# VH-VL binders against Small ribosomal subunit protein uS7c (rps7), part 36

Target 1, 178 residues: Small ribosomal subunit protein uS7c (rps7), of Euglena longa (Euglenophycean alga) (Astasia longa) (p14760)
Amino acid sequence: MSTRKLQKRKILPNDSIYNSLLVSQTINKILSKGKKNIARYIFYKSMQNIEKIKNENPLDIFKKAVDNATPSIELRTQKRKKGQISKISIKTKLERRNKIALKFIINSAKKRSEKNIIQKLQGEILDAYNNTGAAVQKKEEIEKSKSPVNNNKKFISKNKKSKNKKQKKRLKRKKNIY
Below, E stands for the ipSAE of ESMFold2; O stands for the ipSAE of OpenDDE; V2 stands for 0.75 times the mean of E and O plus 0.25 times the DockQ between their complexes.

## First folded at step 26 (VH-VL; framework fv_recaticimab)

Design re4 (at its last look DockQ between E and O 0.24; V2 from the best seeds 0.00; counts 0 for: pae E 5.9 > 2)
Fold by ESMFold2, look of step 26:
Structure re4 (fold): chain C 178 residues (1-178), chain A 125 residues (1-125), chain B 112 residues (1-112)
Amino acid sequence: as target 1 above (178 residues)
Amino acid sequence: QVQLVQSGAEVKKPGASVKVSCKASGYTFTDYYMHWVRQAPGQGLEWMGWINPDSGGTKYHQNFKDRVTMTRDTSISTAYMELSRLRSDDTAVYYCARDSEYYWYIYDETAFDIWGQGTTVTVSS
Amino acid sequence: DIVMSQSPSSLSASVGDRVTITCKSSQSLLYSSDNKNYLAWYQQKPGKSPKLLIYWASTRESGVPDRFSGSGSGTDFTLTISSLQPEDFATYYCQQYYDTWTFGQGTKLEIK
């Protein structure tokens, strides 16, 4: 197995269609490395479909969706002296804000019940644009966890798994948008 | 040359189990889901389930869920299907089949573009 | 499960004939959001594995001769062989992949 090479911080070029760093970052997160051509097709087709649905600039829709899924804090775990893990709220940089929101949108899209990833991604983007959907829910969960009253982590995980299972079953039926 | 090569014919008694192998070559084994389909004599084709060779995750048709186990060994690019508590109506040719190469990263359900040669399993007392 | 019904169960035809095989599903295979019919056609020769001919109802798999074409939408689909050749003797299956995978019962095509 090859070891990880030390990488210098990369400057990611803007995408060729929207000339947007945000779009380039999104495409890089859709699929595993080595599948970027397919990831580009998935994202651009989702954006084309969004434009048809909303009759608005899809980049503006996507930017608002990302903003709505962006938490004001970033949770980070670390070990303490006795092996206890604590989460410390930190203010996020703009770059890290985008990364977190993109993770929520893409991971939430993959769990949707639509029949293809293009429909899954456009659905999650549109939901996030309307300040709804699983990505926005994940953002809200993180913002609430800054409270000094700790929620039961096992209970919260159980509730989230139950919600995802119920949401998957409820959204399993085909939706007609045509 | 893209191929799926299956293990040889099996004769079993009711109540036994059978494990059929499917060795992939000519493509990246972990990049495509592997399906299992059977065909009883003189009958059509029946989908049994799939395995994701990368993760090992599976999905089984309800008719087989309590009797089938699908596994893989990525080091030898081989998928396996084991069917337990065999009955006489399990007599069939069992095929492995790969997801269609077109758009397989995009769609949750696709057609099957590469098939193994089939493994005949006969269940009789 | 979505039930797939083929007709006819068998037919005989001469080399050069136009052959039509039909397939009907118990529910629509059209996903209106992407405007695709989740329907495939396979050819299976005696003692051999199935071979994919058509997917998305009308898209020909690479290497499949132009004489094979698929048409239809929703619940009603057709496989057409425009000029039957001797090597086309086989059983033909439709398959839905809208919700899991189910196959029609097959149509056996014999060349007279």
Scores: ipSAE 0.131, ipTM 0.661, lowest interface PAE 5.9, mean pLDDT 82
Fold by OpenDDE, look of step 26:
Order: sequence, then structure tokens, then C-alpha cells
Structure re4 (fold): chain C 178 residues (1-178), chain A 125 residues (1-125), chain B 112 residues (1-112)
Amino acid sequence: as target 1 above (178 residues)
Amino acid sequence: QVQLVQSGAEVKKPGASVKVSCKASGYTFTDYYMHWVRQAPGQGLEWMGWINPDSGGTKYHQNFKDRVTMTRDTSISTAYMELSRLRSDDTAVYYCARDSEYYWYIYDETAFDIWGQGTTVTVSS
Amino acid sequence: DIVMSQSPSSLSASVGDRVTITCKSSQSLLYSSDNKNYLAWYQQKPGKSPKLLIYWASTRESGVPDRFSGSGSGTDFTLTISSLQPEDFATYYCQQYYDTWTFGQGTKLEIK
């Protein structure tokens, strides 16, 4: 039994400037080819620019942007009987919120038309802060795709009733043999 | 000392190709975009294009897009500019110039802080 | 392409003079996202490569004397030499790097 050494999930420390886990997560998401200094530079410069533009705390702006880009639901693929794949809507887990939002923001930023990644990121953050931009649109699309929560209450109730009926029949058959 | 050293003067016939080299020293070659600019005799400066020495990616001015090829050899920190189908109006001094932006991966268009000494290319029949 | 127009094309001055060169762009070089003007000034002496003097319209390059200054915003820019020195006789070029790279036609500064 190969004791897969539970790789100690390296707890990501807070960033040194804003003392924020979210910032650290963001920097890591920006990180490409192991160049952490560049990722830091990109993020911090973007934040500096935002601060200058808004004359507000850039961290608060960023937090709001992330919040605006966070979907309340996630779509999960459920394999049904007979090979049918259905998408079900589930509430977004708290632990995944930042990850999803940052994915939306960073991916959307990269697709923007600004000249460099700093400006792109800055632009996307500001748009998200204003509840606009591609990241927020993605959120909205997910939330609109509310697959009717098939009230599987009826299907679970039928299967529980069927199992209970089969168990009751088996118990009755055993009682009649003695 | 940060410097760019270019190859020597070239004399070519119309229709020929010329390849100019630019060797970088004193800095990390792959950290800065390299531009090429030419100057005809008594004329102004004309941007030709840039190369990302790290990725090899290029952008050419439309006027040169079909005739210019920019390459690099990272092992010797050297950029190359090749111009084909030469014409008399291609007679000029050709310069390599370093983009001043250190973080080229977050590249915004910036000024040129280091220049090569120039390479004179003469196209004559 | 953004067109850069310098004035004058040529100028004669004496040592000690205050010299002003103007550069106009066909479009604004002010970028709203960073509030910077994407303009540079270069000095070129005969037979030599251009030398960067000013970038971001008003920032002096390292090693450039204080007598050189850049000003302006948007479409109108100025290079000023407060007190002309013998070594300052050269051709000066403005450059935009807002959208690709284009240069002014140059201003030749000659000794009077």
C-alpha cells in the first residue's frame, strides 16, 4: 500500500505588501514560467495605477472586483444512467470562489486590447469593479445557465420508496416463512 | 558597459539581399526587445521592426513586411536583420536599437536607450 | 501611422543661447491608462548614432545634462536647451512610441 505521502499543502503565505492571501493567489495565477518577480511586478504596478486613477485603496477595489466576478453557482457534470450527461448547478464553495474569480479576471485580462499585461489587468480589474467586463460577463453567463434544478426530490423519493417497498416485501416474506 | 556592435559596411547590387548583425553585450540579451531603424542619407529615421530575442517573435513595419526578416542567436547574443530584393532607395545606415523597457514580457512600446554604431548599406548597380 | 512634425527644420544659434524645438503629433500621445506621453527626443551628431535624451516627454535619460528639458502633452511637445554648449550642435529628432514608432523629420541645430 504505497503511503502516498500527503504532500503537505504548502500554505500560501500572505503577500508582503498588502498582507493578503488573495494577492498572493493572484500573483501565483499570473505567474508564468516561474518568474515570480515579474508576476509581482505586474500585479503591484497594476494596483499602483488603479490607486492613482481611483484615488482609493487599490486592495479594496481589487476585492470588490473579485467579488463581482465570483459566480454564486458552479456547473457540474453529472453522469446519468445510460450515458446521459447532465449539467447541474451547485452553490460555489467558499474555498473555490477566489480561484474561479481570479481565473475569470486573469483570462479576460489577457484577451483585452490594451498595450501590455499591466494595463490589461488594470483594465479588467476596473471593469470588474464596476460590474462590467468579460470576467463579470462570464459570471453572469454561468448564473443564467441555471439548469432547472430538476427537483430530483421526486426521483430520490421514488427510489427510496422502491427500496423501502422491496425491503418491506423481503421482511414480510421472512416473517411468513417462520 | 552596455553596447550594441553591428557588422561592417555592405555594398550590394539591386535585387540582392543583405544581412546585418548586431551583437549585444553588457546586459541580458533576451530581456529586451531589439529594434531596427534605418536612415537614408540626409533623411530622417525609419522604424523597420522589432524582435523579441527570447521568443523570436517579430513585428515588422508594413513597408518592409515582405522583404525583411529579423532573427537572433541567443547563444551569442546577436540579432540579425535581413533585407531582400534590395533597391537603390534601400541605401541607408541601418541601426539596431534596444528597447528601454526591461520587462519586455509586459511590453509596452517605449523609447530606444541603446543604439548600435550603424551599418552602412549601399545599393548600387 | 502617427505623423510627427518638427519645427524648425533648421536653426542657427550661438553658444549660450536658449534653444527651443517643437514637435507636433497628428494624434494625441497621451495614454489615459497611465497618464504618460509616449514621446522621446534624440540627439544625433554627424556620423554617429542617435542618443536618447528625453523619454515620456519630460524625463531625462541618465547622463543627459540638466540644460536639456522636455515639456508638453497631447500633441504639442517642446525640447529646450537652456544654454547651448558647443557639443550641442547636432540634429534632434522627436519620436512617438504610442502606436508603433515614428520620428520627426529632424531639426538641425547649427552654429551661428
Scores: ipSAE 0.017, ipTM 0.622, lowest interface PAE 5.8, mean pLDDT 85
ESMFold2 (binder alone), look of step 26: mean pLDDT 91; pTM 0.930

Design re5 (from rd1 with heavy chain Y102W W103Y; at its last look DockQ between E and O 0.36; V2 from the best seeds 0.00; counts 0 for: pae E 5.5 > 2)
Fold by ESMFold2, look of step 26:
Structure re5 (fold): chain C 178 residues (1-178), chain A 124 residues (1-124), chain B 112 residues (1-112)
Amino acid sequence: as target 1 above (178 residues)
Amino acid sequence: QVQLVQSGAEVKKPGASVKVSCKASGYTFTDYYMHWVRQAPGQGLEWMGWINPDSGGTKYHQNFKDRVTMTRDTSISTAYMELSRLRSDDTAVYYCARDSEWYYIYDETAFDIWGQGTTVTVSS
Amino acid sequence: DIVMSQSPSSLSASVGDRVTITCKSSQSLLYSSDNKNYLAWYQQKPGKSPKLLIYWASTRESGVPDRFSGSGSGTDFTLTISSLQPEDFATYYCQQYYDTWTFGQGTKLEIK
């Protein structure tokens, strides 16, 4: 029996609007499993709004935002460490770094004070595009650290998303956050 | 059919507590905030607070913060509102009401589905 | 809390009349970033729960007759019923949802 891409257990096709694997990866991270249609709506509407604001290709804006939020880090696996040997492909390391940046952008967006998730995601992407905002700040904090980043257990939960709504209502009463 | 069905009328003495239930059907209970609103006889509507049925998190209006407790049981799609240290001016119809959008899309929305109301009478 | 003031508090009208109910908020309800006014209108008949008519200031809820319309922006809002029907005699409430939820005091629309 031969092996094809469709026969592989983990296939992630490009998204249908921008034909981008990065967009597909982003949509999969916005909400919990089983809510992909809602996550798709949130992301595409944010991108449409970004296009209206910037009058530029929103995919290019998003790619730059992701690049700005991608930390330049070395992995812990070094040949100097006794007993550690690693053969990691460059493509695999880039995929890990993209996932970190997507996590920073999505988690930071959810904590923003805008009144809806579409405006929150739009604002974080635009801030990251301009090399500002909480996602970029998180990337910069990691690059200052002498320790490698460890974000494998930082996936947002449904409970923490619900807390973010309460937190934002308190911050909106200050009227200093957008 | 989307519906909210509340528990029956209650008669209480001052100082007692009342717990009103609100059973949801026809939609995913954990996707929408549930609100409680009361209406004294011949008066307008007063928002009391909400519960997020997904997390169990709550927010109470400051007028009720020390006396109200909102809970839920997701296994039976039911929200509860308990009001303690009842006074005569707590006599009202108590409504549950659902947000018109999923809680993770808009932080605040209008209320599109209401329960039938539960009359609570507080008298000596 | 954002205070909502309705006027008039009571109004008598006949079937076929055009009526206008106003609602004023103590703060703007317009969120400039999404260009939406966070305001709703409800109808409540005696002994019944409220029914959503209008949200986002001017959007009719599904199943609401087109004789009901909402208008206004910022702090000043209007519910208009273009030709009253017998079933429209009720109390009407505005509600803000810009910062938590508050209701106007109500406008009772009675048969003349």
Scores: ipSAE 0.191, ipTM 0.672, lowest interface PAE 5.5, mean pLDDT 83
Fold by OpenDDE, look of step 26:
Structure re5 (fold): chain C 178 residues (1-178), chain A 124 residues (1-124), chain B 112 residues (1-112)
Amino acid sequence: as target 1 above (178 residues)
Amino acid sequence: QVQLVQSGAEVKKPGASVKVSCKASGYTFTDYYMHWVRQAPGQGLEWMGWINPDSGGTKYHQNFKDRVTMTRDTSISTAYMELSRLRSDDTAVYYCARDSEWYYIYDETAFDIWGQGTTVTVSS
Amino acid sequence: DIVMSQSPSSLSASVGDRVTITCKSSQSLLYSSDNKNYLAWYQQKPGKSPKLLIYWASTRESGVPDRFSGSGSGTDFTLTISSLQPEDFATYYCQQYYDTWTFGQGTKLEIK
């Protein structure tokens, strides 16, 4: 019984400036190729700008933005017995909320037209704070896609044709042995 | 010292291709956009495009989009600009130039470091 | 493309003179979000590559003498050399980097 050494989940520490796990998670999401200092710079500068613009606590603004970008539901793929793949709507788990929201915010920010990444991030955060922007739109799209629980739309994956040919060949081989 | 060193002068015939190299030193090659600018004899400066040395992403000026290819070799901190289907009006000095800002912060800024230039002559 | 227009195309001056070069853009180079003008000035000597002098319309590049200054905002910009030195005879270019990159036609500064 190979004792899978429980890889000690490296607990991500809170960031040093805001003492927030969310901020640390965000910086890590911004992080590219190990340049943590740059990611910090980008985030903190964005927050400073937001503070100046709103004359409010930027962390509170950011938290609200994240909340606004957090979908209440997730679409999960369920494999049914006959190889049918159905998408089911599930309630978003608390542990995943920040991850999903940050993904939406950061990805949306990168697609913005502002001239630098700081402004892009700032813009997206502010839009999300106001319940607008691409991140929030993405959330809304997911929430609207709530397939009514009842629509068993059997997406019959067309790929069933290939597996039936292999089973027919196996059955023919068994008949020839008797 | 931060510097860009370009390949030597080229003489080409019309219809040929030319590939100019630009070797970067003294800084992290992948942290800055590399631009290419040309200057015809007695003329002004014309921006051709940029490459992100990290991702390999490029943006070309519309006038060159069908003829120019920018590439990089990160292992030797070298950027390349290839111009195909050369014409007489492509005779110019070609420069590589570093964007002055980290691409992680700003998408577009001025050019703080220039190569020495590569003269490309297109003559029949 | 944003068109950059410099004036004059050529200028003759003497050592010690105050020299002014102007650059006009076809649209504003002021970005409202950061309140910066996306304009640069370059010096180019014959047979040499351009050298960055000024960026963000008024910020001197490191190593550039104090006699060089940039001013202006929006669509009108000026490069000023307060006291011309012998080494300042060159061609000067303005550049916008607000939307892609375009250069002025250049101003050739010659010795009188």
Scores: ipSAE 0.250, ipTM 0.709, lowest interface PAE 2.1, mean pLDDT 87
ESMFold2 (binder alone), look of step 26: mean pLDDT 92; pTM 0.941

Design re6 (from rd1 with heavy chain D54E; at its last fold request DockQ between E and O 0.45; V2 from the best seeds 0.00; counts 0 for: pae E 3.9 > 2)
Fold by ESMFold2, look of step 26:
Structure re6 (fold): chain C 178 residues (1-178), chain A 124 residues (1-124), chain B 112 residues (1-112)
Amino acid sequence: as target 1 above (178 residues)
Amino acid sequence: QVQLVQSGAEVKKPGASVKVSCKASGYTFTDYYMHWVRQAPGQGLEWMGWINPESGGTKYHQNFKDRVTMTRDTSISTAYMELSRLRSDDTAVYYCARDSEYWYIYDETAFDIWGQGTTVTVSS
Amino acid sequence: DIVMSQSPSSLSASVGDRVTITCKSSQSLLYSSDNKNYLAWYQQKPGKSPKLLIYWASTRESGVPDRFSGSGSGTDFTLTISSLQPEDFATYYCQQYYDTWTFGQGTKLEIK
């Protein structure tokens, strides 16, 4: 146990609207700590707008968007004694890959040229749902860099949220270079 | 109460520089862009640029980009605007003004809080 | 830059009059994705800083009297004062914030 009051892993409650862990994880990544109520407003408003545009269940749209942006990066599975993998191990691996996709979607959304964060997030989710957009491009680039000839390369995520927000036209094009 | 308090009036010669300060109080300084706007005597309002107080990033109007520098000190919630190589037509009241919304939600908004203005007179 | 044209440049009116001031932009200020017009109106009295009256074209700022209203969309916008009060004699500016920030040249409202 660390003396810095660390928790190895937080058990995050599901969100109150969709009863979804994925939604709770997304809300946690939109803004810095201390701004969660604002982050909830941003996400739920984006989902409401998506529902109006698509006339479909927006949670299903979001899940497909995340899946499309989820790289096939997988840490080596460790066999346990007795020849089984625990349910927690399987869920943890999916959550790790989903966390990467959430990061891609949110960071790519912030670089978009729409005039507000609600429209930026909405646009990136819809693009990812259609298997396009900057988050999916980042996922595809990571999968190429994991080929056998390059399996020792590490992917790099550049977080340029606040310092580069007003360079949006240069960096918000579909060129999310790692 | 939310307010912006600017430094006092200045008289300068052509070719000099002026640095105007704007101290924010009553709100979280780093959550909103800070803008600078000037108004020549008997004339309208001219936007000069903004600073993001969180990052220190700036955007300047093209007319000022070679002569203006905007900075801030987050420890004292103060923004600064420095205009160099002053000319007689830089004589104006200089205002700081705050965005009406958080910078991380909208890229452009109206200005809901203004400083009292700083008169800069440039005369030979 | 987006050019903002106000009219009239000045006008005289009496207490109790209904006044309209117009503002025209060189391009649309309507962002179709959020359905908002990126336009504001300010009041400025002599020797004072501007005061925000209206934003998003028609939303009154907190504390602004009901007699002030904004209307219009796209390129054509109107500030209306339904019944002038003595404290309303000032210069009024429109402002676009669709792409950076530019102001109209002002409308001076004087007592007649």
Scores: ipSAE 0.412, ipTM 0.753, lowest interface PAE 3.3, mean pLDDT 84
Fold by OpenDDE, fold request of step 27:
Structure re6 (fold): chain C 178 residues (1-178), chain A 124 residues (1-124), chain B 112 residues (1-112)
Amino acid sequence: as target 1 above (178 residues)
Amino acid sequence: QVQLVQSGAEVKKPGASVKVSCKASGYTFTDYYMHWVRQAPGQGLEWMGWINPESGGTKYHQNFKDRVTMTRDTSISTAYMELSRLRSDDTAVYYCARDSEYWYIYDETAFDIWGQGTTVTVSS
Amino acid sequence: DIVMSQSPSSLSASVGDRVTITCKSSQSLLYSSDNKNYLAWYQQKPGKSPKLLIYWASTRESGVPDRFSGSGSGTDFTLTISSLQPEDFATYYCQQYYDTWTFGQGTKLEIK
């Protein structure tokens, strides 16, 4: 029985400058090819610029931006028996929703027309802060697509059961080869 | 040492194709856009296009869009530029050049490292 | 395409001279968001590849002597060699990278 050591989810520490988990998460989202120093540089420079522009605490601005981009629901694709794909709205934990918001902000930033990633990120954060920009639009789109909130309990339980069933089938197949 | 080493001189007939290689060393090949610039004899510099070595994405100057193909082999840190339907006015030294900044930070920057150039002569 | 115009096309000077080359762009190269000028200067010697001297209009590339300086903003830029050395006789090009990449026609610096 190969006890797959439950890889302890490495708890992401807070960032060293703002002491914020959100900042650490954002830096990790910016991270490309393992270059964490560059991701930090990009983020902190963007924050410094924001601070200069707004003459306010950049962390507060960033938090508000993330909040503005945070959807109230998550859309998940459910495969129904007849091959029909339906989107269901699930109320997920705020932490998950924040991660989605960060994804929106970062992805939207990358699509901006500014000439460098620092300015792109800065611009998107400021727009989001003002409840504008592509990240916020994405949030709004999700919220408009309100399909009936199916009770979270049944969906989570079915996915757990399906994963367990697949794992059991894989384990049974391995036992029959010996 | 960061360097770009290009393939040797080429002599081609009109209508033929030429493929020039540029091997990068001393840095992470996939972190920078690779540009191609040509220079006709006694003339100035003309930008042809760039390739993102990581994604393989390209941007070509309009003057070359239909005739140039830029590719890369990341396994050997080599960029390639192929120019087809060669004409006499394509006679030039062709250079590969690296962007001075990471492609994921800046979209457009100056060229800090250049290959030694490849002379392509198109003669009937 | 942004057109880059250099002046003069050729220049004769002596060792020790102060040399100034100008470059004009058809559009502003100043980007408002980062307040940088997207202009570079290159040196090219005969039979050699171009060498980056200045970027962001005024920042010297690593290893470039202090006698080289870039100035200007918007549409007007200048490369200055404060005291010309024998190794400085070459062709110089300005480049914009504000929108794609275009080069000036070059300035050939010859020994008087």
Scores: ipSAE 0.506, ipTM 0.790, lowest interface PAE 1.2, mean pLDDT 89
ESMFold2 (binder alone), look of step 26: mean pLDDT 94; pTM 0.952
OpenDDE, look of step 26: ipSAE 0.464; ipTM 0.770
ESMFold2, fold request of step 27: ipSAE 0.341, 0.116, 0.287; ipTM 0.716, 0.662, 0.696
ESMFold2 (binder alone), fold request of step 27: mean pLDDT 93, 93, 93; pTM 0.950, 0.951, 0.950
OpenDDE, fold request of step 27: ipSAE 0.459, 0.475; ipTM 0.773, 0.779

